# VH-VL binders against Protein disulfide-isomerase A5 (PDIA5): the designs that were tried, part 16

Target 1, 129 residues: Protein disulfide-isomerase A5 (PDIA5), of Homo sapiens (Human) (q14554r378to506)
Amino acid sequence: WMQNPEAPPPPEPTWEEQQTSVLHLVGDNFRETLKKKKHTLVMFYAPWCPHCKKVIPHFTATADAFKDDRKIACAAVDCVKDKNQDLCQQEAVKGYPTFHYYHYGKFAEKYDSDRTELGFTNYIRALRE

## First folded at step 5 (VH-VL)

Design f06 (framework fv_cemiplimab)
Fold by ESMFold2-Fast, scan of step 5:
Structure f06 (fold): chain C 129 residues (1-129), chain A 119 residues (1-119), chain B 107 residues (1-107)
Amino acid sequence: as target 1 above (129 residues)
Amino acid sequence: EVQLLESGGVLVQPGGSLRLSCAASGFTFDDYAMTWVRQAPGKGLEWVSGISDSGGSTYFADSVKGRFTISRDNSKNTLYLQMNSLKGEDTAVYYCTTDTYEFYGFDYWGQGTLVTVSS
Amino acid sequence: DIQMTQSPSSLSASVGDSITITCRASQSISSYLNWYQQKPGKAPNLLIYWASYLESGVPSRFSGSGSGTDFTLTIRTLQPEDFATYYCQQSYSTPLTFGPGTVVDFR
């Protein structure tokens, strides 16, 4: 006969599962993806990190603000995933979150200013040719 | 597909001038830095000049500085190289290239156009 | 200006061989080094960028390594289409400079 399942609701969607303008990258596609964008701000993170959880909404809002600009991207790399550990080591990620700016995929500088939508958007707007 | 087609290469006397053109198609021209690379007959590659996607920044090899100018017309998807005071040592096949990475990787190349500087 | 040198200037090899070409910069260029392949009568093709990253569409038998002043291009299990001239190029500073090339010929 029939069953009456009453399973708990699924866990909250991960950042990667959310429908946002953030580009979620892995080691295998990181370089290829970044070279296609003049300016990319990358957030290296760990899903369990409380500081990362606080920044995610701000970074997501920033990505959404620039979604129509073909030359700009906001990308994220989950450094806890086994497949990303080599990438995060190569990029000298020592803690979470870490923010790097890349110009056509080439590392230019670390972003150390305010971890807010305003801070990120002001930084990106100030980037020059 | 990305296509680059150079034109303008001819025989020119020393001291003469020549303008090369590169017609681009198959990509958003305005998003790419562009370069000229030349190769003398039987010799290696030599970078000549580069230009940013907007045309706001230009760069030249010391051998051509002051004699050559690079420009682009983004409305026509065309890159130019104006060559003045030509010398025998400027004899080469001139290649038009894209630089997706803005001067750190030339990923697409045209077929080249031959410039001969001779008396 | 940064000067680039390559070794050897030429080498002879057979299909199935593994070969290594070296490139040296006159000063440190970090990892800003590219490799190109040029076949007779054809324009060059980008093989490797940033010293070790394989360009899209390039066979995995090609690999690059090195940083600073010393770099290598390795071709494993050489194929008939690999007989060509190979150039390194620094992208660290302008003027951009190419190595003199290494000719890979059939033995």
Scores: ipSAE 0.006, ipTM 0.592, lowest interface PAE 10.9, mean pLDDT 88

Design f07 (framework fv_patecibart)
Fold by ESMFold2-Fast, scan of step 5:
Structure f07 (fold): chain C 129 residues (1-129), chain A 120 residues (1-120), chain B 107 residues (1-107)
Amino acid sequence: as target 1 above (129 residues)
Amino acid sequence: QVTLKESGPTLVKPTQTLTLTCTFSGFSLSDSGVGVAWIRQPPGKALEWLAHIYWDDDKRYYPALKNRLTITKDTSKNQVVLTMTNMDPVDTATYYCATDTYEIYGFDYWGQGTLVTVSS
Amino acid sequence: EIVLTQSPDFQSVTPKEKVTITCRASQSIGSSIHWYQQKPDQYPKLLIKWASTSESGVPSRFSGSGSGTDFTLTINSLEAEDAATYYCHQSSSLPYTFGQGTKVEIK
């Protein structure tokens, strides 16, 4: 009978499909969500980006570490989605990943330190009053 | 303890203006990150968000009703007031005020609700 | 506006059985889904926020999952006090909207 190649395994779940403490935001809710949080670290990314894929486990672990702190959030924005392109342009995202810190929704600074759980966690802990 | 309580008329005639007051304790609308919402529920139906006011006096309204809705706050009295003009029988509902207490949507404290009936 | 469709509308369940309630959004909303429990003649109580984060004091038998357009609330072992209507709520865009509700009754 006709030869059928072995079916490849199903694709891995997207970051948004994984059950994590990361807040996956879109252009429609970005401003409103960040306004309510004292401290938010946002990762702007593209799903196809290899550097983004390497950082995702570290950023996810950071979000999980702060899940019970109501004043802190780790959020992500997929800049490839049509609905998010205007947001990513307005936030001056020039490459992926890009990390921004917001204080009650106001852009405060770009995060350019280590893209590891330790780096992110130390940064966020330093923001606490 | 955070508490909220709605007050206002329980019976309104068609075309009249409804004014509801939410009085709260345990937080202040001068605290950064705090907001108060008005949400209604017609008998036997789903919840419907109407309006929200934030600590910085920023306001949001349900777009289809925004021409009828006004939300204001009096920080010194711990009150938020909702005004809705031109009431119609379809506006019959239990009206709640609720707060997300600082950080995230997800209304974690609610008033008891007040049933407002619109009839002639 | 974003429409949230819950399934099923009604479920009658034997005590101790697992209950699964789904909420489907008309467009992708990331993790911006919250779940409420409402008992007759009471105000709604927040159970789960941001798809999977349990509110303080909520029994561990309640859990949430999902992202994008498909979300699930699970009650691992139904207790009598869990008879209620459950609503999902999206905070992704204005106006904020709620699902039509799922009524859970005990057989």
Scores: ipSAE 0.043, ipTM 0.703, lowest interface PAE 6.8, mean pLDDT 88

Design f08 (framework fv_lacutamab)
Fold by ESMFold2-Fast, scan of step 5:
Structure f08 (fold): chain C 129 residues (1-129), chain A 119 residues (1-119), chain B 107 residues (1-107)
Amino acid sequence: as target 1 above (129 residues)
Amino acid sequence: QIQLVQSGSELKKPGASVKVSCKASGYTFTDYAMQWVRQAPGQGLEWIGWINTETGDTKYAEDFKGRFVFSLDTSVSTAYLQISSLKAEDTAVYFCATDTYELYAFDYWGQGTTVTVSS
Amino acid sequence: DIQMTQSPSFLSASVGDRVTITCKASQSISKYVAWYQQKPGQPPKLLIYWASTRESGVPDRFSGSGSGTDYTLTISSLQAEDVAVYYCQQYYSTPLTFGGGTKVEIK
């Protein structure tokens, strides 16, 4: 049962507004943030993209799973924001979502495996060496 | 020099509550989750859950939801496990632990707190 | 939940013997298994993580192996100080689960 049909529920929070362990990065803090973590998996996305919307819960669950591991981060960059367009161009983002793995801030490879919590988790665990 | 020091043993009656403390030293308290594991007399190890020491977010194994509550006092680098409405089957040694190197591989443990529930 | 079945539950061996303890997961855990040693009155001590990686300070007579669902802890030459209960633990997914333990005694 709906208790107050004339009062709409509050608008659903954006990914950045949600209380999650995903690090939401912008052009001016991207490089410095990535240098502080041994392993960072970055999701470059657009909020309007349906494929991005399907992956967001999986990527968020992955970030939350590793939230207490100081060596690991899951980060996201909104490539539609004006201030991030230069960053996304510099990182050679050609479509959404795009996943890059960075080792101590250096681009190492593009992630192109399963876009599920299990896929991301297995990938991050396999980076251990 | 990482150490976890737990509070002393407790003897409680059924229906009472107990609060076990785990004081961390030798590292930045908020860098790692605090894990909780119990061991009933003569039995094996059971994972209870963890608390994120920076945010206070928690995760509990299904069997421990409800009566078991994790909390923090970050000013003294201490995590707590509170058990309400104690039952005889809660009799166990309760351990706190950290996983500072490999996520979920528990490299440092508290000495354990024995909780005995008897009438 | 992932179940960890450990065998044997008890073994008695002589100093110098090779001891093998096995752990079987109810599904593939992709090497996300740790092994612990617990001596009477003490907390568990991490020996092995990621199936085969020895924790710092652990003697090389302890080794781990396995993949998929089947994992093994081996003590190549049992010492008197190795008398303990040994536990495997999967950490592939939560809830984290432990094997039932193997009590190792000297004859």
Scores: ipSAE 0.006, ipTM 0.564, lowest interface PAE 13.1, mean pLDDT 88

Design o02 (from g09 with heavy chain S30E A32Y, light chain S62E; framework fv_cilgavimab)
Fold by ESMFold2-Fast, scan of step 5:
Structure o02 (fold): chain C 129 residues (1-129), chain A 121 residues (1-121), chain B 112 residues (1-112)
Amino acid sequence: as target 1 above (129 residues)
Amino acid sequence: EVQLVESGGGLVKPGGSLRLSCAASGFTFEDYWMSWVRQAPGKGLEWVGRIKSETDGGTTDYAAPVKGRFTISRDDSKNTLYLQMNSLKTEDTAVYYCTTDTYEIYGFDYWGQGTLVTVSS
Amino acid sequence: DIVMTQSPDSLAVSLGERATINCKSSQSVLYSSNNKNYLAWYQQKPGQPPKLLMYWASTREEGVPDRFSGSGSGAEFTLTISSLQAEDVAIYYCQQYYSTPTFGGGTKVEIK
């Protein structure tokens, strides 16, 4: 690039490397973590997926908006990682992104509404009412 | 709003038994871990025991001083928590509070008004 | 069991002045996996049940005035009331929930 044509630009930080309120979960801690929150919205994703990349800022903003609510979490699972493949299969994830709502660790329903901060926030607020 | 109302307290003799109830309303009782916490007159707070939600196995844990003498149970159909107290001792004299205990992540967030148990001859 | 020690046992503070309460745990209550301190603070007024003020050492419960702040990490914690009001006269308890719950002995805050 222009300032140093010999070197490529540095790689962008992964979602997991960013310091956000999103809980990045793996198969080993998924069940245990979800049980500790009354309401968890989970995004199952693949880092290479264009639709996932578009939603990540919206989902992150939603997580940050609820960061101080002790009963709510927004979590993410990278289904491309080998260690998460069994989990994503068990949760019947057939495409990316897939959003599931869990109530105290139990699957309650699939979220199929708008993939925007407003859509996610309205959904979570309805659960609190 | 969340309400917890304890009842069943009173005067009992050493060696006697007493059953406390806690009526819960304003939240999904079945989803919550519940605890009992007591406070002797003029003294500090002491955790007595807990019962987990059915989803988490419905198991109980007790503080050492009451283990084997006290039993915690719940009836989710009635939104009611119970504390069965057997072989009561004078040192069990206290106000007993029921509290919500969400996996202990946030401590005890909701408390009842308490019910007084006096153990004396 | 984790032993919780509070100091001082009692504290007299003038209205509008700062009140500082200390809490020490016999072992760390910091959970490395989520980097949270499993430490709560409660306020108890005469004849009333305890009221949760603070959890995760420094996160204020909804409705609690911002003059209340929590600080510390690991095994040493502080609750600060930046400008004491008349309604703040109470006994304050710290409590760990890292393991089997245990409470500090309480600190009585009264007006000088």
Scores: ipSAE 0.000, ipTM 0.522, lowest interface PAE 16.0, mean pLDDT 87

Design o03 (from g09 with heavy chain T28D A32Y; framework fv_cilgavimab)
Fold by ESMFold2-Fast, scan of step 5:
Structure o03 (fold): chain C 129 residues (1-129), chain A 121 residues (1-121), chain B 112 residues (1-112)
Amino acid sequence: as target 1 above (129 residues)
Amino acid sequence: EVQLVESGGGLVKPGGSLRLSCAASGFDFSDYWMSWVRQAPGKGLEWVGRIKSETDGGTTDYAAPVKGRFTISRDDSKNTLYLQMNSLKTEDTAVYYCTTDTYEIYGFDYWGQGTLVTVSS
Amino acid sequence: DIVMTQSPDSLAVSLGERATINCKSSQSVLYSSNNKNYLAWYQQKPGQPPKLLMYWASTRESGVPDRFSGSGSGAEFTLTISSLQAEDVAIYYCQQYYSTPTFGGGTKVEIK
């Protein structure tokens, strides 16, 4: 359904406002949430970052692919939010996007492979159980 | 802060029995696999056995020298790991450490201070 | 059982010099699906429990100084301590966790 074309278009929904399987975390719940999942891949990002914008659909598709596995989560942290700045510094985030893999909340490694749904999915599927 | 505290060590005669406990705090104990690792005085490290988390089946595995004599169990409501040692031999004399067992990533990432078990008359 | 062999049994190294410890497994500990070597290194000081130093052969545990580095793949691994410090005097153990866990015999590092 079309609106009057002279009216400004509605603002685009933020990633957090989209209905996806990505867990959007903040400093206050980050540690507690990660401890409850055996495997969590976390994307640290800034909404204005062009590289982040290109990866978001791939990361979202990955989260949706694993939504039924209780052991696995894909989570995201917006490092531009005031409440998350301390968290992003504590986690040694020096650029966006940054991807970290956590095992029961403990940092295991930085993910530096392909920033595609296939890359993320292959990484997660290859984790030894 | 993760803490593991072993207790129950002591002097026991060959053929005797002893039960070790490991009290865990500072982490979600029920989600972790746990292991016992021992070290004879002045010697190297030797894995004794492990117990998986309940979500991973709660099964146990043992090193060949202790299989059939030692039993590992856990009480997640008390955040406590146990090692029941039966038919003790002089070769079982060692400091016994409880450890978190993350076979996927770290191996053994957190360790207790250990408790000494001496098997002699 | 995968047998782990460390060499040398002991090393005496001057402060500021490089210490190199070797570890060999009787079979490969490389998991082909994720291309990770299931090998860890531990540091043990007298009267203390072992401390995890390195996992996946070359990934430093949080808080471990970058003078410690791990290398190797498959069945042959090396732990290197560049510029040895007094606090690094300890026994170092390699350990595989590819199958039932086994440890190397340990390498004692002391100051010359």
Scores: ipSAE 0.412, ipTM 0.829, lowest interface PAE 3.5, mean pLDDT 91

Design o04 (from g09 with heavy chain A32Y, light chain T59Y S62E; framework fv_cilgavimab)
Fold by ESMFold2-Fast, scan of step 5:
Structure o04 (fold): chain C 129 residues (1-129), chain A 121 residues (1-121), chain B 112 residues (1-112)
Amino acid sequence: as target 1 above (129 residues)
Amino acid sequence: EVQLVESGGGLVKPGGSLRLSCAASGFTFSDYWMSWVRQAPGKGLEWVGRIKSETDGGTTDYAAPVKGRFTISRDDSKNTLYLQMNSLKTEDTAVYYCTTDTYEIYGFDYWGQGTLVTVSS
Amino acid sequence: DIVMTQSPDSLAVSLGERATINCKSSQSVLYSSNNKNYLAWYQQKPGQPPKLLMYWASYREEGVPDRFSGSGSGAEFTLTISSLQAEDVAIYYCQQYYSTPTFGGGTKVEIK
């Protein structure tokens, strides 16, 4: 054994550092960005949250599925960041993950169905248009 | 702050014409479907018609009592909605409200202050 | 067209007491694909435009106090004001937006 098994692995990229179709928003750009999209599903999360980690691949896949639809966005807000604490309080986020659906920046409802790619895509496709 | 400001109301004789305007601000007007809703003095609310956003085809729909007489149009470069009213009848006397039409979620979520149209001889 | 019927036409309620307004549609306004009732409630004060209170039958519009609640599904709906305040004196309208929009006749709420 030449390698040291106690050496930590290199840090994995954060969700924000991954290049996906998810829009990572902060307090400074949240409202302006949402006003430009007819439908936005927003995931409020904390990086340390195990339930959040489980949902991230599903939410990312959903964002990628709708990437070419200019009316639809999937966005995420890291509520642990100092810059986002006021935003998460204003949006009444009480736990992680929390999913909100917005219409041109206006809150419509909490999403409380299946936290899977199928659940998210079915929800978005069922919007009356 | 969303604002819708109607103008162009007034007194007109039966058979006459009138054009109402609705100036919009505080939101991306071009993305929204818009409707006109009227209310006769002391009476309830009645939907008049709607116009879709250009991205959704820019088409119009009208309530039966006004079909063929009224025309809804929009000028997205001026953030303005219009209602052209022709062949006016005494039954068209009402306050006319401009409203955002989010039929897929809220119904009519933002309303203007209204403009009064009086049709009498 | 879907016909909307409200009851009562007028209602007098003491301050702090519960006010209940009923709304009936001539056919279901429940959209099966998303399981939402396409019914809204509006408040109109004298000389003012209507103001959206509730959408999707039971969802409260932002800024609307929690004493206002909507309930019902399909063809029968209720707007409840749990503890009437002086500023709640107004005419209330239900409206379906499942198809071509139609409004109820309105219910005038007054302080007893």
Scores: ipSAE 0.555, ipTM 0.866, lowest interface PAE 2.5, mean pLDDT 92

Design o05 (from g09 with heavy chain A32Y T55E Y103W; framework fv_cilgavimab)
Fold by ESMFold2-Fast, scan of step 5:
Structure o05 (fold): chain C 129 residues (1-129), chain A 121 residues (1-121), chain B 112 residues (1-112)
Amino acid sequence: as target 1 above (129 residues)
Amino acid sequence: EVQLVESGGGLVKPGGSLRLSCAASGFTFSDYWMSWVRQAPGKGLEWVGRIKSEEDGGTTDYAAPVKGRFTISRDDSKNTLYLQMNSLKTEDTAVYYCTTDTWEIYGFDYWGQGTLVTVSS
Amino acid sequence: DIVMTQSPDSLAVSLGERATINCKSSQSVLYSSNNKNYLAWYQQKPGQPPKLLMYWASTRESGVPDRFSGSGSGAEFTLTISSLQAEDVAIYYCQQYYSTPTFGGGTKVEIK
């Protein structure tokens, strides 16, 4: 006597699994990737963090807005992954989300302004060449 | 992985010529200013000259001891930097390093392993 | 050209002790428009190319241990290694990039 159990819904795609213009980086490729871009805004995050979840759509929209500019990137690092813990410590990440601007791979400043698409895009557009 | 690999060094007589090459990989070479820095055996560092990116005019600057004798050029299609050395003197004997030059921001951040140029009779 | 003078030319320090290297420029390397000192520090270990340690006088390059610190402004600068380790044996150079780049003569740091 068999009954068909309800199958759980498939898990939603992680940010990394979504087809977006965000560059998802890990400790092994972080510095090499950033050196190839004149301007990179990096979001350090944890997937479980509610504040991070609210920002992800805004940051993704920002990355998509600059997808055709080969010198600009928006990148993300998951600080909960074991292989990224040393990187996040080295970059002095003390909370999530944390946003850093890098110029040719060099840390230039922490971004502490509005966590919205408008805030991010205005910041990037204002960066002097 | 950023790499700079120098080649072309060797033994040359005073008055001779050599051309050094620096093969770059792992970064957008065309966006960078590039410099040559030399170090005589057992001595300190001496900047030789630089070449700006094409975007910044592609101009060159040289240290006084080499001006008129050395020429820096680049081939962005090959990711290669060159140093043409003419009228070589014994004082030019040194290890020559290729380096990325973000000088208005960070100084010389990546260096090659160097190539030895010996000018001797 | 701006002349860079380092002192001392050689320094012997015991493991775990503080090492201090001085660098003086013949004119100010402080750019008033951005309030940055165009002064870098490099480490050169035996048989290796120089490695950038510090830029804008006091900003540590990524991956450089926090025992290295830079201080000073204008024409007088100091590189400090708070607790010398065996791997820190090297020659250290200051360099200005305010104008045509020039290096100091170097300071050799050795274990006492």
Scores: ipSAE 0.000, ipTM 0.553, lowest interface PAE 14.1, mean pLDDT 88

Design o06 (from g09 with heavy chain S30D T55E, light chain T59F; framework fv_cilgavimab)
Fold by ESMFold2-Fast, scan of step 5:
Structure o06 (fold): chain C 129 residues (1-129), chain A 121 residues (1-121), chain B 112 residues (1-112)
Amino acid sequence: as target 1 above (129 residues)
Amino acid sequence: EVQLVESGGGLVKPGGSLRLSCAASGFTFDDAWMSWVRQAPGKGLEWVGRIKSEEDGGTTDYAAPVKGRFTISRDDSKNTLYLQMNSLKTEDTAVYYCTTDTYEIYGFDYWGQGTLVTVSS
Amino acid sequence: DIVMTQSPDSLAVSLGERATINCKSSQSVLYSSNNKNYLAWYQQKPGQPPKLLMYWASFRESGVPDRFSGSGSGAEFTLTISSLQAEDVAIYYCQQYYSTPTFGGGTKVEIK
């Protein structure tokens, strides 16, 4: 007879592993992806950041709200990944979360309003004109 | 990677015609406003004209020196921009660049390598 | 049309020193609704197409080194290269896109 220690529960899926409408981007595909979308709101984050964890459900809900609009994207970049550190430095990300609005891949402004689904959704709807 | 590749340049006599093409890749061409900018040998830059996306009306605008002689068009199914040049003058001698012109908000953000048009006898 | 005037026509600067290029528009290119100056700067190296450096007068295009900065508002603008590198030898153009696009005459930057 073997002794079977209690197996730990499976880890919670990472944001990237969740089936959502958020576009998870890396340095290699960031610029190419943004050029194909008229409006992209990008969340630069770190998985360990408590403020980031609180915003993720709101940002995800926003992405899902615009999933059928081919002109709009909500994207996320994990700035802790080695392959993304150059990108996050180039985009002048100094803390987490940081939100940037890009218009056809061009940085247009930093989003500094409410970090809620309502705040993000109202912002993006205003961009549609 | 955004690429714009111009073609169709060459030597033409005054009063002649040429059609330039610009093949675009690496971005959503259908959404982009496109412009032509020219540069005479050893001289500065001069905007020639633009065409808006179909979503924004597909309208064209031209610089005064070329208005009535040049026509800009686009074929979104082929990701190609065109410049039809008629009644060419020696003053039209220049390298012609195809450029992206994102809603006029960001200036001319991407440029092709250019194609030389020489108008002489 | 809005006329763009650049000064100087040419500039010789030692490596590591500051280069300053001026651009004046005949009319204000400040769009009051969004408070942005519709002014761009381009770099053109011999045998190459122009490359966008700055949009909205002071916003640096992606990939452009931070030694390049744009300033000014309304009708008077400046492009500054804080510490000139050999690769910065080029002709620099300002351009307004507030109305029908027009370019300045260009400023040639050379190593002294």
Scores: ipSAE 0.251, ipTM 0.778, lowest interface PAE 4.5, mean pLDDT 90

